VHH binders against q84jc2. Designs and how they scored, part 89

Target 1, 232 residues: q84jc2
Amino acid sequence: MSKMRNLVEEKFLEFYESWVIQLELYLHQLLIAHNNNTMSETELRHLISKLTTHHKAYYTAKWAAIREDVLAFFGSVWLNPLENACSWLTGWKPSMVFRMVDRLRKSRVVLVEAQVKKLEELRVKTKFDEQKIEREMERYQVAMADRKMVELARLGCHVGGESVMVVEAAVRGLSMGLEKMVKAADCVRLKTLKGILDILTPPQCVEFLAAAATFQVQLRRWGNRRHYVTHS
Below, E stands for the ipSAE of ESMFold2; O stands for the ipSAE of OpenDDE; V2 stands for 0.75 times the mean of E and O plus 0.25 times the DockQ between their complexes.

## First folded at step 7 (VHH)

Design g23 (framework vhh_7z1x_3)
Fold by ESMFold2-Fast, scan of step 7:
Structure g23 (fold): chain B 232 residues (1-232), chain A 125 residues (1-125)
Amino acid sequence: as target 1 above (232 residues)
Amino acid sequence: QVQLVETGGGLVQPGGSLRLSCTASGFTFDDYAMNWVRQAPGKGLEWLSAISSSGGYTSYADSVKGRFTISRDNAKNTLYLQMNSLQPDDTAVYFCAKEYDLWSEYYTGSSEDYWGQGTQVTVSS
């Protein structure tokens, strides 16, 4: 049977599909820029700015949507199962982008010692921020299973209007806590992205953004064609 | 410095309409989602509506769905709230709010959501 969609899911699905189409167009521009060493620093900075603005637009739309229904972002209907399987707290895991930087470094990106040092410092800070959020998620899960919440769940098993009101209030509280954690994770994502772009030169930024966009677009395409995957 | 100035409040009869405006300065307005929140006398803050940076996505609290419409004009750095079918329980001070994010910290040095001074809306016969 098909999954029912609420209004938040339908509105964000429409937004996300348009957002991905624009990302693919920007990816083409990044690949052209990477292959043509004649672009000025001003032209490269303008292209980098388009990509950063595009990512910021995603997070502003996401934060408006999670205000209404944060649970729509856990197992999102606008993402295929492969994309959902690769998600960490409703999005990409911040520290994973450093593996992408490391791969580019070995293949194409020439980094000076000062950049290597700053990237390692940023990697350590990013992992620290991730661990802080993971500890908060653990506390959230423990709070869901605490004595008071268990008692409220038992009350919800008894038929009665008064019990329903108390349970609904508890569920709203849990949703607000989850919204706070998702926003914290997105803040780490934005800080990590900004930090990398601040360390890299404009040509290196273009190469990094092209690699990131390629991975995102390719993961979506692989997941959308999962019925063509051969058995092991 | 981040500054938000709300206008358009006043006294209105039940069933009436008001349009609130919020003029923003001190930050890049079209980079941020914006919110409307209100506080009735003796009550806490209530979130009402949010709009994405481009205006392409909007969301509403159940208490105002179908009655209020959020919009923005990025060329004028202005946020709007069109309020229709006003009820006595809509009486409150209305604030526009810039939502916190790390880009906000970079551009403004603020670690918190920012509210303006507010504008009073009174729904009474």
Scores: ipSAE 0.000, ipTM 0.284, lowest interface PAE 13.3, mean pLDDT 80

Design g24 (framework vhh_7z1x_3; at its last look DockQ between E and O 0.90; V2 from the best seeds 0.00; counts 0 for: pae E 2.03 > 2)
Fold by ESMFold2, look of step 8:
Structure g24 (fold): chain B 232 residues (1-232), chain A 125 residues (1-125)
Amino acid sequence: as target 1 above (232 residues)
Amino acid sequence: QVQLVETGGGLVQPGGSLRLSCTASGFTFDDYAMNWVRQAPGKGLEWLSAISSSGGYTSYADSVKGRFTISRDNAKNTLYLQMNSLQPDDTAVYFCAKETDLWSEEYTGSSFDYWGQGTQVTVSS
């Protein structure tokens, strides 16, 4: 844990903790729906809508926060180190979600041929979009590192207001580029999620959302258990 | 069709207060973050504040922190900006802006997809 947090980190930590609590409540409803085969299609669609609205609410808050401080989302104080280590551009990697779909196909979820074809097309497009973002991020990191390394070396030779202005300009440039990349990645995440939910039937969507929420909760619990506070 | 209409601008004395409103139609208002942006005479656009879809998270530019308060009423499809301790350099046209659709087929790189017509705020003696 960082000993110092800025205002954005403190505000988003409060938001995130509340958001996770609500996600856990929705997980209970998903598990009830998963175990109860008497719910109507309308009831299932309502529950699915609550989950998608909850995920969208997270991203609208995230985008509001990254406008003020995108760097807070790289090594976030509201995530444990395991959660941070599993991040791809500040969140879950879009292609990883298809491994979850594959596991569900091997157990409870039966997909018709048309669904399988559509999921494979989506998997290919998702991978393509990921690779495009990764290459753009790599080009950005090289360009910014070159400029920042030169200007930081110059800062080490000069101290004062002019050096502060150069550092501030470099940080603003980095932040703007990172914000763009994070937003692009978030759009791929949401487009992939929407695509999967559009292909699956309502009962299959409930199963998928339950698995996804369960994985997120387990990852958080496992990461918290493996780390101890040395001052406690 | 999506519409955003700002109201509440006007002339105020330095140190005064003003409350802007933005009414929204043509989209599901409570699914999107909303923003306030201004353009002072002869200057570019300046982002001021954002509020998440539920209102659970707000953010502000340094230039307005502590003086401006963003809020929303999702039942009325209305976004607000309470402006206190106004100074002459707050003189500008104020716009509300809808955040881009994260759920969209293609991210275009633009942060805002729809804007209002703006409302003039003038702070002078």
Scores: ipSAE 0.534, ipTM 0.816, lowest interface PAE 2.0, mean pLDDT 83
Fold by OpenDDE, look of step 8:
Structure g24 (fold): chain B 232 residues (1-232), chain A 125 residues (1-125)
Amino acid sequence: as target 1 above (232 residues)
Amino acid sequence: QVQLVETGGGLVQPGGSLRLSCTASGFTFDDYAMNWVRQAPGKGLEWLSAISSSGGYTSYADSVKGRFTISRDNAKNTLYLQMNSLQPDDTAVYFCAKETDLWSEEYTGSSFDYWGQGTQVTVSS
């Protein structure tokens, strides 16, 4: 059965597809920059800035969209099942990026002691923030069985025009809490990303961003091959 | 210092149109999503519309869908709200609201971190 999409899902799907296409273009540039040791620091910083701006753009769109329907992001029909399986509160898990950094360290990237120390501090902070959000989300999920949900359930047993309005109000109330959780998570994501970029040198930033973009793009490609191509 | 200044409000008859503007200063305007919110007399705040930093994505409350259009000119640091088919129920103070800083160290739980002073819109025959 094909899942019916609502207006927000359709709009964001279109946006996201375009955004990913642009990400792939940036990825190509990042890879070129990574393999070209002749690029100036100014050029690298410019490329990093473009990527940063691109990511900011995504979240400004996301936050615009969740105002209309935050629930759409808990289904995320624009993502394949693999992408969704790897999702933490409607996005990538912030602490995951440190594994990427670790992998870089094991490769050609040489970090000075000061960088290593700062990264570790950031990692600890990020994990702490993640856990805090998770606890809040759990609390919210448990609390969902509150008066509003009871009212929603009660009204669900009755058919009437006035009941519809009350149900909608109840749903909106519930959605507000979810919106806060999503935004909190996004803030941790962006703070973590910014933290990493502030610690790394421009060449290291390019390598990191290339790795992150590669992961995202490949995850989508592989997931699509498995779940959409095989379904004719 | 962040400033948001709304203009364009006024008195209009039912079925009429208005275009609100919000001029932003004190921050990088094109880095942030912007919002329109209103407050009717005796009622709470109502979110109306949002627009992404580049303007590539827009969202609307059900109450204004098909009637209101949000847009922005980043070169002018200006946010717009085109309001058509205005009804008496649209009477309110309309506010421009900046989306919370995405890179902030602490999320305060607030959706918006800065507001304008608002502009009065009155729809009456």
Scores: ipSAE 0.864, ipTM 0.948, lowest interface PAE 0.5, mean pLDDT 90
Fold by ESMFold2-Fast, scan of step 7:
Structure g24 (fold): chain B 232 residues (1-232), chain A 125 residues (1-125)
Amino acid sequence: as target 1 above (232 residues)
Amino acid sequence: QVQLVETGGGLVQPGGSLRLSCTASGFTFDDYAMNWVRQAPGKGLEWLSAISSSGGYTSYADSVKGRFTISRDNAKNTLYLQMNSLQPDDTAVYFCAKETDLWSEEYTGSSFDYWGQGTQVTVSS
C-alpha cells in the first residue's frame, strides 16, 4: 500500500505557501529599493531586517517540523520536482549564493577590495563546511548498510515481541541522525547568509537579497509551469 | 545573560488542566524557536512541543497531540503550554528550552542552548 501524505507534510505545505507569498511581496519591495536612490540607510536596514526575520521564521518552522518528521524534508511535497532537484540536504547549497555575490562585482554597486577579500575568506570557509557535512552524510549512508542495521532489518521482519521496541529505537536513532545533519547544513546556510550581509553595505545587501529571492521565486515558477502546463 | 523561568506547575487530578508559562530574558525572544521538554521520574528527557519564532508553525510529540497547545506572546517574551486531559503518565518536571542559535554559532549537535530550571507537574488520583 502507498503511504498517504502525513499531517506534518500538509501543515508545512500550508505554512510554506504563505511564506512564499510573503517572500514575493518582500521581493517587490527589494526591487523598488534597488532601483530607487531615495531610500535612507535606515530604511534599507529596516527592509533587510524584514527579509532576515522572514528567513528566520522559515528556519525556526523547519526545525520545529523536523523534530516531528525529518523525512518530510527529503523530497518535500511543498516543493515541485525542479526545486527538489536543485536541493542539497533539504535546502539551497551554501556555496551557490557566492554566484549571486559574483554578480555584485559586475553591478553598478562596486565591491571594494576589503569586501572582496572578506567574501573570498567566507567562500573558502563555506566550501570547507559543506565538504565536512558531505563526509558526514556519506558516513551516515554507509552506516545504513552496516551489519548491525542489516541485523535490525531482519528482526523487523518478525511481528510483535521485544524486537519491535528494538527496531523502533533504531529508527528513532536514524531520524535523530538526519535531524542533526539537516540542522548542521542549515547552520552553514545561516552563517553564510549572515556573513555575506555583514560584509555588504545596505544597498549591496538589497541587491544581493533581491537576486536571491528572484532566483528562488523564478525557480518555483519554472517548475510549477512544467508540472501543471507542459510547454508544447 | 539568558534566563528562562517556568511557572504554573502543581498537583492536578487525572483529566484536569494546567497552563505553564515561561518568561524569557537576555536574548531577542522573537528571533528563536522555543520548546517544551519534560523529564519523568527515572526517565530521560522527552521533547513535547515546538513553536517557530513568529508563532506561525507549531509541532507536537505523538504523546501530547490533541491534548497540549503551545503558544507564545512575543510582546511579553513569554512561552505557554496549555495542558488538557492530563494523565498520570504526564507527571514530570517541565522545562522551557531555547532553540540553538544557528545564525552565528557552530552547530554542536545540541538542539537547545539554554534551559529553564523546570516546574513540577504531578498528576495523581
Scores: ipSAE 0.752, ipTM 0.905, lowest interface PAE 1.0, mean pLDDT 87
ESMFold2 (binder alone), look of step 8: mean pLDDT 80; pTM 0.802

Design g25 (framework vhh_7z1x_3)
Fold by ESMFold2-Fast, scan of step 7:
Structure g25 (fold): chain B 232 residues (1-232), chain A 125 residues (1-125)
Amino acid sequence: as target 1 above (232 residues)
Amino acid sequence: QVQLVETGGGLVQPGGSLRLSCTASGFTFDDYAMNWVRQAPGKGLEWLSAISSSGGYTSYADSVKGRFTISRDNAKNTLYLQMNSLQPDDTAVYFCAKESDLWSEDYTGSSFDYWGQGTQVTVSS
């Protein structure tokens, strides 16, 4: 069991490192596009499509990995401690992206009233879905302390046929519950991302995606950087 | 609209090999993860393997790890399962399954939204 868990961690670490390198390359293209007023709408839509395809590659890989070992995504070895500290159910908190949307009001490409209204409606829906998942997570954590789970934990202290089988069945049930919660959270993330991109114009989409990628890349670099400063 | 067609099944002796293919149509194949699932006589469905949309990540059930290899050719809209060291208990109907679109409002919590008709694999002497 532990051996298979290590293999999933190693495989996803390799995948994630390559995925982040490609994200940095796309970020460079997004920043060039944002500063270049000569790019056609077709060229902008193509770049946006590359980013959405890249995010789909991440989520399809993640779901394949959690089918083998969902626990690898809680305290992930491919994320530094700062990235892990900022995670909500194995990823970004859906409502946080609206902070990046708010920055668009100060950009070269201004939001119109109709977009502001649709974004506020989406924000309310996203917060509702987010809170529903948080309630399910709380119920899951409370259920860990119920009489059945406490009794099964005692059985886990002993080795032997029937006892081992009962404990393994319970652990599998817990893992399936976590898989469902992670996929539910990812569903809210994807619907929120799609909703924002559907409301924004191509130049606004480029600016939004650039802001999101900049935050992700910068958070990783801050957490990975070593710097020793002594203040006297 | 969406069609998944499995081929390559048949009768093989223990220790033998088979390669299954699944041809997909009616959706953007390279946007979705793909899966292989089997059903042995009188038993439930057993997930065997998954491959990410780009082919960059693969996963396997313990029962087939080291013996089966999943792959895809996005240019041909085709999914493959290379099966080696086949055992009598690998006898089953093998299904190609498309990962559910969590991007869609139609998402119901199911892992797979479309399945092929299945192809029979029989491991016997």
Scores: ipSAE 0.572, ipTM 0.838, lowest interface PAE 1.8, mean pLDDT 85

Design g26 (framework vhh_7z1x_3; at its last look DockQ between E and O 0.80; V2 from the best seeds 0.00; counts 0 for: unsure alone 61.8 < 65)
Fold by OpenDDE, look of step 8:
Structure g26 (fold): chain B 232 residues (1-232), chain A 125 residues (1-125)
Amino acid sequence: as target 1 above (232 residues)
Amino acid sequence: QVQLVETGGGLVQPGGSLRLSCTASGFTFDDYAMNWVRQAPGKGLEWLSAISSSGGYTSYADSVKGRFTISRDNAKNTLYLQMNSLQPDDTAVYFCAKEYDLWSEEYTGSSFDSWGQGTQVTVSS
């Protein structure tokens, strides 16, 4: 059975598909840069900047969309089940990126002691922030059985009772809390990403971004194949 | 310092149109999503519309869908709101609102990072 999509889901699906296509193009450039040691530092920095801007664009669109319907992002119909299974509060889990960094370290990437120390500090901070958000989310979820939810439930039991407006108001109230949680999570994601990029050299940044983009693209491709998902 | 200055408000008859502008300064305008919100007399703040940094994605509240259009000119650091088919219920102070800085060290939990002073829109016969 196919799920009916709402307008936000449809719009964001279109946006996301386009965004992923562009990401794949950037990934190709990253891989070329990674495999070609002839690129200047200026060129690498420019490429890194393009990727950073691309990610910024995603989150500005996301935040625009969640104003209209944050709940859409807790279903994320534009993602396949595998992508959704790997999702933490409507996106990638910030601490995951350190696994990627670790993998790079085990490869040809050589980090100086100062970088290693800074990365560890960032890792600890990121995990702390994640846990803080998780606790807040848990509290929110438990607290959802509050007056607004009770009212919503009560209204649901009365087919010809309360107005649609009252129901909508209740839903909006609930959505506002979720919106804050999502934004908090996104901030942790982006500050973590920025932190890593600030610690790494341009060549290392390119390698890291290539790995991250590869992971994202491959996760989507594999998930689509496995679950026969088409997002057109 | 972040500054947002709204203009374009005024008195209009029902069914009329207005175009609001918001001029931004003190930050990299094209890095942030922007919003329009309003506050009617005796009512709370109401979000109306949002636009992504590049303008490639827009969203609207149900109350203004089909009537209002958000846009931006990043070269001019300006946000716009085209308002058509205005009704008396649209009477309010309209604010331009900047999204929270995504790259900040800590999210404060605020809905928006910065606000303008607002511009008055009055729809009346």
Scores: ipSAE 0.879, ipTM 0.955, lowest interface PAE 0.5, mean pLDDT 90
Fold by ESMFold2-Fast, scan of step 7:
Structure g26 (fold): chain B 232 residues (1-232), chain A 125 residues (1-125)
Amino acid sequence: as target 1 above (232 residues)
Amino acid sequence: QVQLVETGGGLVQPGGSLRLSCTASGFTFDDYAMNWVRQAPGKGLEWLSAISSSGGYTSYADSVKGRFTISRDNAKNTLYLQMNSLQPDDTAVYFCAKEYDLWSEEYTGSSFDSWGQGTQVTVSS
């Protein structure tokens, strides 16, 4: 049996492929800037701005897409299985980026104590916000076991007329709940990213963004090199 | 002081076309996703279409898919909705709506951050 994709999956796949290609081009520019150590602060700020604009383009596109079909983002066809396995509520886990920040302590442009303190404060806040979202996920999952929801699922089996419309309304409600949770998680991601960039100097921002983009690109490449082996 | 001003509404016959415009001020227009929403007489709000900050991605409600086209001109801070094959049940007040600031605002669970005053579209013979 062949696998069919819906219109949102097809359209976002095309968007995402183009977005990743541009991310790789920006990564190349970030690595050149980091290795040459000769760019002016104005040039570095311009490059950082291009990356932040690129990420904003992704999240605004994602939010437009989830308004049409949020379920497309739970097991995305534009992501390989390794990328999907590493996802937390349709994207990267916010606290994960602080592991990349830790490497800046050994960079050519060393973090000062004031920056270390602010980054630790941001890490604590990010973990708190992340745990809040996880509690909302648990509450949502528990609600799926509700007696009324189970009854609606039974009504959806071989029953016509008004029962079909009631089931369809319930399914729309479920999707709306997931959409709100995904948006809340994305806001934590972007606030965490902004917070880090606000604390770091332009050379440190370039190093951080290069590390993050390198990880994203490499994870995609590793997953795409997966070979399907069949037993004869 | 975000302001959104819709124009282009009016009376049109079934099968006709209209182009709505929304001029934005008080924020960096090209940082935000934008939406079109409508409210028919005696009914609730219905989301119609969304466009990403760059214009690179668009989405549509099933009721308008294939008939309406959303677009934007970031240099002019203007959002558009091209409406073709208009039907009597497209009669509604059409609103321009701004998405949340994903970088600095806390998501409150509301559908949109800011709305315009609306423009009336009436489809009748």
Scores: ipSAE 0.661, ipTM 0.864, lowest interface PAE 1.3, mean pLDDT 85
Fold by ESMFold2, look of step 8:
Structure g26 (fold): chain B 232 residues (1-232), chain A 125 residues (1-125)
Amino acid sequence: as target 1 above (232 residues)
Amino acid sequence: QVQLVETGGGLVQPGGSLRLSCTASGFTFDDYAMNWVRQAPGKGLEWLSAISSSGGYTSYADSVKGRFTISRDNAKNTLYLQMNSLQPDDTAVYFCAKEYDLWSEEYTGSSFDSWGQGTQVTVSS
């Protein structure tokens, strides 16, 4: 039967669009701070704090949404192909953020040796945490590959009264495990962000956050191909 | 120390309304999602609703969707639950719960890290 848009997915997309608009406003402020040498360290730290609070707010909303329906966050054939390019649980691999740091080092940002050492230690720790989560994902691979059957069970498609009950119990058990894994992955993402911001100086943090915000805004714009979404 | 104090419970007729409040202290309230859960007599805990740190996203269990509204006032460190169209099945102790700390070095699998003592809601004639 035809795909119905999940209400949790629709509601979260509405939140996300508003969140990205606010991120664009912060990006403007980051670019002003980058180009204007009159801001004090205190002012820079305040702007950085606003950005970190904004990123936390995204995850508090995501965690509220996954408590209602974690499966709404897993990709399907009709979703944005850039979002589907990452096989990671409902987001980017935490270690991807180091590509941004590496790009900045090769262009404009000069890091002292102590910062480089700390960043490499953080990269190794982040990769280790990723690998732990990837091993858990392997245990769920057959369940994730069987997402079509799970989605039919969520829509209440009748396979048989007893079969529907067994499938629904399996979906509920899977959802509990997936919620835990999604939250673990999100904590690694935020821990990595915090680690980078703690290592960088305030001007370097502004440069990093501006690059990250630019990328995320552009990724969302490129990924807003809604050929399969009905606006009723 | 983290403290969550629920108020506003009481006895209500079927079809009536109540507004619960939860005042928070001992942590930065606007950094965390907040939740309402309840426990009916002889039953386990039932998650009801969540609200994001900014208040920009709310979610609800199917059992209360359309009847209950979660909100927060970050200036007052206060979480609210407006409950309309109450029925006897809504009789329970209602708890306010703080979401797990997102900055944690290791996620332990716990959904909440702090709870209030609860407020009793009784719906009967």
Scores: ipSAE 0.587, ipTM 0.841, lowest interface PAE 1.8, mean pLDDT 79
ESMFold2 (binder alone), look of step 8: mean pLDDT 77; pTM 0.768

Design g27 (framework vhh_7z1x_3)
Fold by ESMFold2-Fast, scan of step 7:
Structure g27 (fold): chain B 232 residues (1-232), chain A 125 residues (1-125)
Amino acid sequence: as target 1 above (232 residues)
Amino acid sequence: QVQLVETGGGLVQPGGSLRLSCTASGFTFDDYAMNWVRQAPGKGLEWLSAISSSGGYTSYADSVKGRFTISRDNAKNTLYLQMNSLQPDDTAVYFCAKETDLWSEYYTGSSFDSWGQGTQVTVSS
């Protein structure tokens, strides 16, 4: 039964669990660095590099997985319901990250006017890119609905397992469009992350990455606890 | 600037094995996913396998699952494809392909931005 999809879900679940464990270890290092004012710029840049490499590992793994089965990423089994509720096109919504940046204004390491201007320009561009992708998804859904109606009519004529092959062929065609959409969304995520890190100083980058990782880890813990207790 | 060079192709009997290598230069190899793609005579391109930047995740086309194994050595900037239980239908030119840069200013819709010259694999008795 569609063994290919089961294998992708199982393999990515194992990958993701290990990836999150490593993220928690990096979060611990970020929190130590944030509270320790003795670290050199070189040491801070090395830690920031480890986090960016870690995120690249996630996206390269994700893209390898969606090549085989993109549908596994819509309603992912490795994410709890709370994580899925906060998801936008198979991942975090890029513009939400700027709320974490706003907290940097309350820290010892304050943003200078030039940084504020560049971050605002990046925020505007990110929201524009999000809207563009949302419009593309809407067009895809309209096209998918039209194609589904035609395929539904054809499938009604098949008996004895031939309908399974026809359904899988139709789904395969639709999956290529979704793969392109997911990749476009992931590029906006990575471009936004890179843009923020390029604007911020190393101490500000550490604080920002610590805030982002804390949110991701806590969201997972809250969702796992609440979902388990309430069975919702 | 980006260069990918495949080696290891050749003539092999049905049921035999071959190991392909792809040496990469001109980019930070361990930042990118890598792929193997083939083109059989008179046919289009067929994607075979992908590996994440760290090697922590791999994926395969149904036609090669259980027979081919993708791997990488980031210290040597080298990608590998171990091919077992080769069949006449595996006869093709095999290409190493670099995944599109996820940090690019704008996503072009293309999955691969760089390709090697290819290495010929012929499976016959």
Scores: ipSAE 0.589, ipTM 0.836, lowest interface PAE 1.6, mean pLDDT 84

Design g28 (framework vhh_7z1x_3)
Fold by ESMFold2-Fast, scan of step 7:
Structure g28 (fold): chain B 232 residues (1-232), chain A 125 residues (1-125)
Amino acid sequence: as target 1 above (232 residues)
Amino acid sequence: QVQLVETGGGLVQPGGSLRLSCTASGFTFDDSAMNWVRQAPGKGLEWLSAISSSGGYTSYADSVKGRFTISRDNAKNTLYLQMNSLQPDDTAVYFCAKEYDLWSEEYTGSSFDYWGQGTQVTVSS
């Protein structure tokens, strides 16, 4: 029901606001660690672990929410328009993070040849996994235009208990298909993140995570500023 | 080595309550999302409820919203389902299910990677 969907939006908005506040606190810690170089490798590993756990908490919450209402994640109310415009299948595009690694390498991080090779291998695999998901998205969109779906849409325009039941069953099937694609995309995201962190040293992980979190936080601030200026 | 064991099922009268428990072992419980699923006689599997790894987010199917409460105790590796206002159509085998490991190999297309053996709940006078 529309009431159930509204409750998912409210609950996840509350969760996400809290999650972002904690991300900003972690970003502050990452920047201190990066700029001062005073932390031991053990301390750096502990900080990296906190970020990893934080991202895992997000995805477990997201998956719980999409079981109830996957559509809440397309054009999310807890994201500003700029954040929504930058989304690929309800989140960041996995291959985008390699541009952050490349900038980090040129500006701040010295990578050894073995790391460069492993990162390029991961980049190729990530793009391959993205293409598989994009083919599934195409199949989904084609299925939406099939004659059977068009007839179901027309049936939904008529008042009647029988037609309502048939249409609701079809809509549920469509939502299940979207849920599967979102979960596949999230798995690629986390696999890519884990792969990068496994290749990098603790100081390099801190720089990478700081760059990623900085971009996420700044994108939110830029979009919120524009929103307030436009709608004040 | 991954093992999920459900307990707490039984016979209950309409309007009654039951609390189901699921004890987990063989994996890092506090990193994993957990779910409750049921199968009524002659019907397919129905997802009921999910809980995030920390317990910070929960979700429910329409059929149980307001009547069932999911919770977890990460220190005890235990998942719970508190069932209130039970109805005859709640009669089913109830399963504890571990959500797919987001850090492992590619998503298999299955909703869950591990299941318990189930516990029978019968709501009848």
Scores: ipSAE 0.639, ipTM 0.832, lowest interface PAE 1.2, mean pLDDT 85

